# VHH binders against q9y6x5, part 393

Target 1, 379 residues: q9y6x5
Amino acid sequence: LPPKLLLVSFDGFRADYLKNYEFPHLQNFIKEGVLVEHVKNVFITKTFPNHYSIVTGLYEESHGIVANSMYDAVTKKHFSDSNDKDPFWWNEAVPIWVTNQLQENRSSAAAMWPGTDVPIHDTISSYFMNYNSSVSFEERLNNITMWLNNSNPPVTFATLYWEEPDASGHKYGPEDKENMSRVLKKIDDLIGDLVQRLKMLGLWENLNVIITSDHGMTQCSQDRLINLDSCIDHSYYTLIDLSPVAAILPKINRTEVYNKLKNCSPHMNVYLKEDIPNRFYYQHNDRIQPIILVADEGWTIVLNESSQKLGDHGYDNSLPSMHPFLAAHGPAFHKGYKHSTINIVDIYPMMCHILGLKPHPNNGTFGHTKCLLVDQWCI
Below, E stands for the ipSAE of ESMFold2; O stands for the ipSAE of OpenDDE; V2 stands for 0.75 times the mean of E and O plus 0.25 times the DockQ between their complexes.

## First folded at step 16 (VHH)

Design uh48 (framework vhh_8dlx_2)
Fold by ESMFold2-Fast, scan of step 16:
Structure uh48 (fold): chain B 379 residues (1-379), chain A 121 residues (1-121)
Amino acid sequence: as target 1 above (379 residues)
Amino acid sequence: EVQLVESGGGVVQPGRSLRLSCAASGFTFSRYAMHWVRQAPGKGLEWIGNIYHDDSTYYNPSLKSLVTISRDDSTNTLYLQMNSLRAEDTAIYYCARHIWGEARTAAFDYWGKGTLVTVSS
């Protein structure tokens, strides 16, 4: 009886891939649903920050997951993919699965979405899988569909996360048409499997499904490296994050460190925290370090060594190469509607509306997604 | 060239302690967080813990009471102290260098070849 929503993320699915490759299963999904061609993500354009923005509707400075590698100077705590289970890092916002469980007699289910294996405000997803990259898409799908069908109170919000095409985008670069074609065909087949499984279980006609991603991918090169060690000696600072956005914690006077960095490369912008452009919404959080370096698209910051990455992300969120897409199907959505652009923070209030939840204060604008929804008048 | 070389493995009786070492070369060791990971026979990789440049340590909760990670930046060496060894601790132990700014797609950029620890009476 209550509306149900499944939110699916394919990590690093650049919007431009939809124009350059064939996706028969995804095209069938879109034909009877909606497509948003570009989603403008938040800065920095990295996995943990953008996945948390999707489910909170907040800029990174507001939800507190400001990078994949973080340091909190007050508590002396470190954050990375390996030690991401401390609730301290996630507690500056309330993600949608927590709201879903607390406002109604409802459950949430999660297959690997960042943050879902952590208790946030003393609330963990009702059903979840601890993160393990070795677990197949099939096993994640089997668990999520079992929970959607066999739960009391009912699972009304479910998430499913997959690491591709990000892993292959990094390894081969987005311009490697042969390898990317193979990877993207496999993803399209997984989308076909997802739809088939939902149809077989009788869930398809009454379930809202969103397929989206956190960011895109751009081509990198050994010809586009910025050696940070040629700019400044490492004894002057502590490095918190490296590329393409470097987070610098000075060990000496901040102005002295800034002066050593500011003219080092024509392909890198150097900002004192208070000088970070307002359009990034990346200033007002203690986890943002005193000096931030932002490399130009396709440039990699290194420490006196080569980079193995042929593709990367984290760059300026105004770059189309950093944008994912959003496709959706279900009773809440129009059929055959195409929309040009939304902000990634707009997804949260839209999802709250579909589920009948009161959103927490957020940076999204519900009006931006109204044209996607059957129960809304589009202007 | 970046190299990581583990040592100190061998056959140990249950209940004993053992300290493993990892010698690092080819990069500025003091700047990187470092990890210990193990693989028991017929099982997947299990993360043991890591240590940051400032000696902050983080551990797998199931192993925290049994292990201690430390580093000596003057000798470019990472250590894993293991206490109260059990048969279940039989595994190949690897040290690995931390990757900056990655999540979900890559865990480590350089690994050692590993050192075998066999806990047997």
Scores: ipSAE 0.792, ipTM 0.900, lowest interface PAE 0.9, mean pLDDT 93

Design uh49 (framework vhh_8dlx_2)
Fold by ESMFold2-Fast, scan of step 16:
Structure uh49 (fold): chain B 379 residues (1-379), chain A 121 residues (1-121)
Amino acid sequence: as target 1 above (379 residues)
Amino acid sequence: EVQLVESGGGVVQPGRSLRLSCAASGFTFSRYAMHWVRQAPGKGLEWIGNIYHDDSTYYNPSLKSLVTISRDDSTNTLYLQMNSLRAEDTAIYYCARHIWGEARTKAFDYWGKGTLVTVSS
């Protein structure tokens, strides 16, 4: 039978949570599998961009999902969480479930991973759930496991997405030990439920499981606000995205807008598109706006208002607070191996190798993940 | 100073309709998506639905036939219309402001203090 892989994401699971809280179920998973302590995600460190980078192996400028709120200057289309179903936005890359269905004549299954309820290059996941935040983890898991056991052609690639600890990270902030302890214990219990369900159904010994996340979380404060309205009048620009990376579309000359913004706050950097640092790989796409504002860690850009959120993400991807982790278990993976760091784009070519797929051209390096795999001669 | 003030709650009999209001101030209301959330006694938070800046609405499927969300940007007011109220609709109802540029999560940066709805005969 072909190899099988289940890719699980817990949104906003900061890598450092593993060192500061107890995770008995996750620890048992790692003991018989592998742990990558830090995954260096792509800029900007947001949900849709990083989830799509995991399954394409591409930087945001290459796969086209450059933010959670986007404007495409060529087509004049707008993208948001409420308007994310147009295939146009997702068609600049080929995600792994599409490749899986087309190369191997196998099925894919999805419980709410970003992009899986959209036909991409005229191909939608063989089995999928339309996004609905009110569907329980248990129901998502029930559907995935049913599809893994009862499909023809067989499901060889499956995805499972869960919104926590991101929502709680925003509400409480990562420094709230009491509330975050409670939230993270619930997530550990869900990992326990996942493992138990797979064992009960006879899937555990032959299934490769990856548990990862798209980004971390950093502490915010009402004492760390940047009032954009004190920098520039609303009549001079259209705001495409706000914080912590503001995407500015000028209504007047770009240089005039830049000059109004460039010295407004010591806690944000103002970039003309061509001056965005090369290390971000965030420049070569029409959906990246002519001016980008990047707030310093823990600072929030606001429009003459305040914010009660105590946590946020989207910041510089070099910040350890923005990094998730990766844990994996299964026949493809070593047992009890720890690795320090990989790039989030490296996950895609590793998954292609496990599934026997030929990867599309990508920004990942297979060599970075080969030490995790039993069929590679890293050590 | 951002404020969200819910109103319109009270004691209502089963089968009746009720409209809740949320008065927003201290921010540019028309730029934000807004949510309704409720918490029944002894239970967790239940998301009811949201309305985006372009008036697009999304609902909890279990509640879609029973509720309608609307907004009036000229008065900075969010509304929740509830029909055919049941005892199980007894809860504290909150309005919440969506975090700009946040996707997928029920992530709010402001909540009101809530308004109590009691459905009883």
Scores: ipSAE 0.570, ipTM 0.781, lowest interface PAE 1.6, mean pLDDT 92

Design uh5 (framework vhh_8dlx_2)
Fold by ESMFold2-Fast, scan of step 16:
Structure uh5 (fold): chain B 379 residues (1-379), chain A 121 residues (1-121)
Amino acid sequence: as target 1 above (379 residues)
Amino acid sequence: EVQLVESGGGVVQPGRSLRLSCAASGFTFDRYAMHWVRQAPGKGLEWIGNIYHDDSTYYNPSLKSLVTISRDDSTNTLYLQMNSLRAEDTAIYYCARHIWGEARTSAFDYWGKGTLVTVSS
């Protein structure tokens, strides 16, 4: 039987939620598996960029999904949640399901993970669902388990994506204990359903399962707004992305736009592309615009109006509020082991090792995840 | 402050065409991408397409041959031209304002109240 791996993402699951709320099903999963308490994600701390970093092991400047809203000045193409299916945007890297399918007569299966309904380097996931937010977790799970149990060539890599707690984190903010408690209890129940379904189908003992997320969430407020229209007239630039990282394409001289923006707010840093801090690894891609604005944690950039968001993400990846966790269970993993921190780019080479795949060149360090694995010695 | 008002709905016979309008106010219209979305009775929301500030258009592949989205920034108006209407096109049609930088939660921040299109013979 070849090794099998199911990678599950609950979007926007901040690491600290594990300490502030009860997760009986997730804690039972962890008791017989491993927990990484913090995963340091890539900048910017957004959904599409970080989901693609998990499956490629690359920084955003290297894999090309540098934001949830992107513009390419040469082709005049736009990228957003509503129009994310053009392979052009995804082709700067090779995600693990493509590598899995091209090595050793293997299949991949996908329930809604970003990029899995797009042909990348002319290869689409062997089994997949076109993205539709209305499809229940149960239906996604039913399809994934069906494909894991009866496929030829065998499905050895499967992904499952769920939009919560991100949607509720935006709507209520992470400090709304009443609403977040309800949402997180429901997620724990879904984890219980997942484990039960895998046990009932005889998959549990031989399947490696990773539960993780792409980013965290921080509290926003109507008292913490940066009005971009008070800084600069909109006729001087094209806005490519807004908050909390604004991507500015100047219509006049870049230095003139920079000078109008650079001291506009004490709660926003303004960078010329070449001056973006090296620690972000967010410079070397044409999709990164000439000027980038980075709001301080909890601050929202607006265009002369209020914001309805009570929670947001996209902020500096050094912030603990932006960090997700990683839990895993299965024959590849130790039982009852807790690890403090890994980088989100480290997940890819670990998954390649578990599946016996040769990884593409990547920014992860396999040594960082060795202590999680039964066939490795701790470094 | 932000308002979106759809118009042009009504009863139309199968095979005919219809043009919907959306009047926008309370924001700088020419800065935003704009969307058309519909909801058939008892169904979920279906994205039709969008148009960016530079007139670049993107469509639901299932609908691309049947619809055209356009905008007039001088009058703050968004349009949806629909051709070869079928009974399954019966829905409430909404215009919506684009959200930058959101994924997998909601692509839209402000919506109109919708305009009903009924396709019947």
Scores: ipSAE 0.810, ipTM 0.911, lowest interface PAE 0.8, mean pLDDT 94

Design uh50 (framework vhh_8dlx_2)
Fold by ESMFold2-Fast, scan of step 16:
Structure uh50 (fold): chain B 379 residues (1-379), chain A 121 residues (1-121)
Amino acid sequence: as target 1 above (379 residues)
Amino acid sequence: EVQLVESGGGVVQPGRSLRLSCAASGFTFSRYAMHWVRQAPGKGLEWIGNIYHDDSTYYNPSLKSLVTISRDDSTNTLYLQMNSLRAEDTAIYYCARHIWGEARTGAFDYWGKGTLVTVSS
């Protein structure tokens, strides 16, 4: 019947983990599929922004999820991890599960991918789990495979999200080889479980599976802190987001706030919104605040306190430490092919092609992913 | 040192109201969004709601009609007003400080020790 695709995300899976740790199950998956060694994500290199870019093919300024903490000055609404269910925040784009469902005779299924438990343009994933971090990978996988086999209209697009290795990357830092080795081995075992489950259910041969991530991770330290309170008194601004990208909403003249911040630390860049580098594609959205501070890799912006984080992300998307990878297997993909780099926005038009969907206008370039696909000419 | 101390819990009859308090110290309370979270015996954590620095409030949709969150920045105190209490509201109630810019790895950096609310006849 129609082509089927399962999109799996392991949050915070830095690309170079593949070179520094052993992944026997993932390596077997790649041997009979494809590997993209680096995926250049969108700025800022955070969870909600990049997960939404994967499924919309849009830069953050275009899809509207511009950070994990947001404020919309027009509506006076706030957004955070805890209160992420207002469709207002997600309605500036059309994610692939909505596109899939609006094309006739298709259903979508979701195990906790960001946005899938929210009605977007009055359309929620046909089958979904409300976000709950306590639900095991096995339970998420059981639901997804059940929906892939037992749905009418058929589930043609399914998503599966897992919080590791991001949580451990923050807690231990990516340079903690002992703890990261344990966490990454567990993830590799989960990949083995996923492949085994799909084989036992007769899904493996005919299902396209993408394994990817939203961002990487870099090492932080108590020796690399920028105390924002030493730069400017907090009475002069409202803080919308803090680290490593601070979003500043001035309460006084914007130029005065900018002047107090611009020379405060050699380890952060201070931008008026209109001066944010064009290469970030992080400018044309009202949710982007008038002043943005960008810390250098491994530096943490704090408010006269220490930081407990040993790892973080959100930094410049040109940094290899911020890049995830993409591996894929299935009838749409070549076997044993390795590709160097794609942009994270390129994943959406590739997925639309695999599913036979007409993509909404997007920032991805289908040509960048052609060499991965058996039905495309790669020269 | 950052400290959050919940109070106001105890045994209450079904259908009654109760107000919990959280006293904050060791940081500039007025800058932070604050959260209420609860954990029923043998269950996972359930987010109740939060309040931002500008008094904007957001609630778990299943609880919105039953609770009100407020703050007093002059006394560094967070409040949770609960109405029409039922046996299912029996839980340890925690206040927690908001973390900017995190998703899926935990929304809170500092927690209180909690205050127990038992709803029984």
Scores: ipSAE 0.791, ipTM 0.903, lowest interface PAE 0.9, mean pLDDT 93

Design uh51 (framework vhh_8dlx_2; also named uj4; at its last look DockQ between E and O 0.01; V2 from the best seeds 0.00; counts 0 for: pae O 4.6 > 2, placed apart)
Fold by OpenDDE, look of step 19:
Structure uh51 (fold): chain B 379 residues (1-379), chain A 121 residues (1-121)
Amino acid sequence: as target 1 above (379 residues)
Amino acid sequence: EVQLVESGGGVVQPGRSLRLSCAASGFTFSRYAMHWVRQAPGKGLEWIGNIYHDDSTYYNPSLKSLVTISRDDSTNTLYLQMNSLRAEDTAIYYCARHIWGEARTDAFDYWGKGTLVTVSS
């Protein structure tokens, strides 16, 4: 039988939560599988870009989802959370579920993973749920496991997405021990439900399961704000994305806009597109705007509006607070192995290997995950 | 103190079989996965295979048909059965404990001193 893989994402699960909070169910999951303690994600460290990097193995500049809010100057199209269904935005890459379905006797399933409800390269997941934040984890899990068990052709790749602890991290801040303890307890219970469901259905021993996240969360404060209105008039630019990485489309001369912003705050770096640091791999795409503002960790870029967020993400991808984790269990993985760090783009070639898929060109390094896999040598 | 002691090595003719043992002490053997690794003269380390606490086994694909790993938790002993030995199987054979608990880039935290196997006519 062909290998099966379930990819699960808990949005905004910062890696060090594992050190600071208790996760009985997740720890049991890890004991019988593998753990990568830190996953270096892609810049910018936002939801849509990083989820697409996981399933493509590409940096944002390569797969074309460069933010949660985007603008294309040629077509005049906008991308946002409420407007993400146009294949135009997704077609610069081929996600793994499309590759999987192009194989004989295989199908893919998805429960609200970004991009899975969009026909990409004229292919949509065989089974999928339209995104709806009101749908419970239980219902998502029930659909995914039903498809994994009863589909023809068989579902060999499935994705499951959940919005926590990201939403709560934004609301409470990651340093709120009282509220975040409650939230993370619920997440651990959901993991327990997942494992129990798989065992009840007889899937646990044969299904490969990856539990990961797209980014972490940093503590913000009302005392750490950067007000752009203090530096430049709104008539001089269009704001495409705001915080903590602002995308600026000048309405006047770019240099003039740059000069007005470059000294706006000591806690914000301002880059012309061509001067964006190479380490971000965030330059070679037309969807990246002419000027990028990058706030320091914990600082929030605002306009003449007050920020209500006590936590945020999207910052420099080298910051530990932005890093998620990866845990995995199944016949493809070792039992009781912990690894320090991988890159988020490394997940794609690993998943392709597990599923026996030929990977598209990607930025991942298969060698970084070899120690996690039973069929590979690791010294 | 964690100790691993390999035994069963020696000179053997080609085509013969040999079983190596690794005696473990100083830790709860039944809770750990164990590995066999070898080093031929003038060559680097080569992974042979491992056995987990639930008795599941995994092998180097190049050696899978020639080796079997087993364990006896009642005696804290790890075994390596080798069949149809060849000259190229001449090496020092090591048992190693699978790393547990801490994130590391290496797979092992303790090694035996090794036992020499010489395959010669």
Scores: ipSAE 0.024, ipTM 0.383, lowest interface PAE 4.6, mean pLDDT 93
Fold by ESMFold2-Fast, scan of step 16:
Order: sequence, then C-alpha cells, then structure tokens
Structure uh51 (fold): chain B 379 residues (1-379), chain A 121 residues (1-121)
Amino acid sequence: as target 1 above (379 residues)
Amino acid sequence: EVQLVESGGGVVQPGRSLRLSCAASGFTFSRYAMHWVRQAPGKGLEWIGNIYHDDSTYYNPSLKSLVTISRDDSTNTLYLQMNSLRAEDTAIYYCARHIWGEARTDAFDYWGKGTLVTVSS
C-alpha cells in the first residue's frame, strides 16, 4: 500500500496556546505521536507566504508569494485575497501536490489550502474545493476522507485548511483569555472530530497526519500606532502593503523617500531592499518593493486613522509569538516523542521523504526532522 | 468617519443597462482599492470585482462580460456599469473598502448600506 499523508492547518495557531489552554483531543493525538513545540516560520509571518513555504520548502524570496498583498511592476499586476487564483503569482515554485501528481501515478486532494485551487505549472490538485469561507470544517473533512478512500489513481497527499484561530485572534487579541478559550476549545473539538472520522473509516492506523499552522499572533493596541502619513506625504510613493510590514514603491528618488521615513518612529525599522537583514531571506525577488518598513512587535502602521485589530502577525520571525507548532501521528512517526524546534521550510523535505518523492531543491534541512521518523537514525 | 453610500438602484427590465455609484468620504479615496459585492435574496455574498488606485480591474470570471468597474478620484466616486441585466442579477449591491495584507479573514473593513436592484418585466 503506498504511504498516505494528510496535512492539516489551523491558521494562526500560536505555539504557546498549547501551554496556556487545555486541548484534551490534541493531547491524545500527541501522546501516540510527535510534537514539535516551535516551528520557526519564514519572514514575513503571513498566511499566504507561510502556507506556500510549508508545501515548497522555500523562503518567500524563492517561491514568490512574498506577502498577502503584492505588486509586480513589470506586468502591472496586483495580488490580494480577491485575485489569488492567477497562476502568475504561484509559478515560481513547485508545491508538493504537483510533485506528487507528476512523479508517479498518484492523486492529490485539497480542502482549501492556499494555492490548491490554482493550476500551477499547468497542474491543479486532482480533487479540490474552490475557496469559500462559509464551507464548514465538517464538509471539508467529509470531502477529504471520501477522496482518500475512493480515488483512482489513489490520493496519497491531502490537505485541509481552517481559518481559526486566526480570525478570532485578530478580533479579540491573544490576551483575551475568555474569548480565546472558547475559540480554542472549538478547534480542539474539531481535532477530535477529525480523529474520530479517520478511526471510523479505518484510515487512522495507516494514514500519516500532520497538524500545524502558518504563524502565531501578538496583542495590538490603539496605544501602539505608527501614523505613516505623519512621516511622509502619500504623493511621494505608492503603498503596496501596509502593516506590520509596509511595502513602499517610490514615485520620486528612492533615497529621498528613504530619508523622509528612516527616523520617523522608534517603533519601526526602515530598510532599502539591499539592506534588509540577511536572516530574513527576504531580498531576492522583484515582488519585494524598493523600501520596506518593519514595525516592532504589537505596533500597527496606519494611514491617519485608528485600527480595530486587537491581534496581528507578520512581525519578525525570530519572535516566539509568531511561531506555530507541529504535531504528527502515523506509521512514519515515533510515538510519544517531543522535539523543541524546526524551521517551517523543513516540513517539505520531511513530507517528500514520507511519500517517497524526490524533493525539488529547497531551503529545508532533512536532518532537522529525522528524529521524528521511525525509519531514520537520530544523530 | 469613513462612509460609503451606494445609489442608482431600482427596478429595471431584463436586457437593460444600469449604472450604480458609491460616494466615499472620510478617507483618501485615491489610495484604496475598492470592491463591488452583491447579495441575491436567500443567497450568500458574491464578489463582483475590484479596482485598484491605478485603475487596474479584477472581476469574478462568471460576471466579467456583464460588468465594468470604474472610479473618479476627483469626486471620490466608485461606479459599477451593468449590461444585459437578467432576473438573477436581482440583489442588494454593496461597495466596500479594500483591506491591506489580509488573507482568509475579513476581506473588507468598511461597507455601504447597499442599493437594491430588481430585474423584472
């Protein structure tokens, strides 16, 4: 029987939620599987960039999804959540479902993982759902499990995406213990439903399941705003992305725009593209604008108005608040093993190994995840 | 105070054209992408399209042959031109302001109250 893998993402699941709230279903999953306590994501710590890094093993500058809002100056194309289905944006990398379909007689299935409803290198997931936020977790789960059992060629790689706790993290902020407790309990119940469904269908013992997330969440406040319009008149630049990483396309001399911005706030760093810190791996792509502004944790960049968000992400990827976790269970994984930290780009070569796929060149290091796997020697 | 006010709705016969307007105030309109969204009776929200600050337009593929979105930054006004109207175009039409850098969460931060378009003979 070929190995099978289900990759599940709960958007915005901050790693330390596991220590501050009760997760009986997730803890039962981990007890007979593995837990990575922190996953160091890629910069910027946003949804589309990090979801694509998980499935390509590449930094954002290499896979081309460098933000949730992008602009390409050559083609004059804009990218946002409303037009995320243009293959142009996704074609700088080969995600694992494409590799899975092209290397052998295999199928892929997808319930709304970013990019899976887009033909990438002329290949779309064999079975997929067009993105629609109103579709329940139950319906997504029903489709994925149906496709895992009733497909030809067989589905060997499946993905499942859920918007929470990200939506509630933005609305309430991660420090709102009452509201976050309610939201996280609902997610734990969904994990219970997932495990129960897989057991009921006879899939549980032979399916590898990874539960992870793209980023964390940090508390924001009306007391921590940076008014960009106090720094520079909007006539001097075009704004491509705003907060907490602002992407600036100058309409005048770049140095003049930079000089107007560089000392405006003690709570943001201003970088010319070539001066962006090497540790971010966020420089070598035309979609990265000539000047970027990076707000300090918990600070929001605004345009002469208030912000309603109480939580946000996108900040420096060295911040523990930006880190998700990874839990996994299945025949490929040890039972009851805890690991401290991996890089989010390490997930891709690990998944390729589990599925028997030859990975495309990537930024992950297989050695970082080998201690999780039963068929590998740890050190 | 951010405000969006739609106008131009009403009863129209099938096959006719209609132009909707959205008057924006309380922010620098020329900096934002703007969206048109509709909701038919008993149905969910359907995205029609958007227009960026540089007049670049993006449309729902199911609707792009039937609609045109434009803007006039001098009057802070967003427009939706609809042609060859059919009974299924009966809906409340909303304009909405684009959110920077969001994905898979709230797509719009401010909405108008909507304008009703009824297509009947």
Scores: ipSAE 0.762, ipTM 0.889, lowest interface PAE 1.1, mean pLDDT 93
Fold by ESMFold2, look of step 19:
Structure uh51 (fold): chain B 379 residues (1-379), chain A 121 residues (1-121)
Amino acid sequence: as target 1 above (379 residues)
Amino acid sequence: EVQLVESGGGVVQPGRSLRLSCAASGFTFSRYAMHWVRQAPGKGLEWIGNIYHDDSTYYNPSLKSLVTISRDDSTNTLYLQMNSLRAEDTAIYYCARHIWGEARTDAFDYWGKGTLVTVSS
């Protein structure tokens, strides 16, 4: 009986929501499994990069999805959420579902995880849903559980993605306790529905389930804006990405653009590519632009306009507000164990171990997750 | 004030062509990617395609051979050319302004009110 794994992401689920809000269903899930209280994600702390880091074990510079908005000067290609399907962008790495379904007698299923509707290395997830934000969580779950129960070759690895609490975190901000408690209660109800469905279908006892997220959320304000157009004429550069990490492609001498920007705001760090701090692991890819601007926590870079967002993410990955959590349950995991922290890239080699897959070269460290697993000595 | 105003809709016979316009004001149009989106009666939103500041275009694969998006930065105008119209192309057509760096939620910050296209004999 091959081991099976369901990987679930609730986008933008900040780690400290667990201690600041009520989650009866998620807490029951954790009680019977494991919790990692903080997952240190990768810089920049954006959706596509971090979801791909989870499934490849690689830093963004190594897997090539370096932002939600990218430009390649050689091919003249643009990448965004609307036009994310070109394998060109994804082919610098091999995600776990590709490795999994290429094994004898295995397939993979996906409900909306970034990249699972793309033929990466000419291989698309064996069963998948094309991304559509209008598809309910219930329908995503129904498809995933149907594929887990009814597929030949059997589905041994499945992914499930949900857009909340990220969407509401942007709209209200994480400090809006009234609205966020309502949103997070709905998410806890969805987790309850997930567990109930797995139990009723006979999957719960033999399926390993990871519930995690890609990043957190920080509070923004109209009082914390950096007006880029006040510092530099827009004709001097092409804007590839805006906030909170702006990606700047100079149209004039790069040093001149840098000098116009370096004193723009005390709440923004300006980096030439070669000067990006080593701890970001964010330098060695052609898709990283010659100049990046990194706003301080809670600050928003704007183009002479107000901002409509009350919460945002993408900031320095050392910030606790950017960190998600990880919870897991299933035969591979201990029961009632809590662990303080792992790196998000450590999830990939752990998943490969659970599934009996040989991991591709990656940045994760299997030893960081050994204490979560029943078949390992915790040292 | 950022404003987007669509025009060129109306009743059109099947097999005919139609060109929609979107007049933009209140922002530096030439630096933004712009999108066309439609909503058929009783249906969800369907992305048609986009155009970047450098005239690079991307299309919904199901519509790729039927539509062409262009822009005129001198008049701040976005265009949608639709060919060989069918009854299923009946929808409200919207132009929308791209936002950088968001995924899986709000890809657009400003929308027009839309223009109705009805394809009927």
Scores: ipSAE 0.838, ipTM 0.930, lowest interface PAE 0.7, mean pLDDT 94
ESMFold2 (binder alone), look of step 19: mean pLDDT 83; pTM 0.831

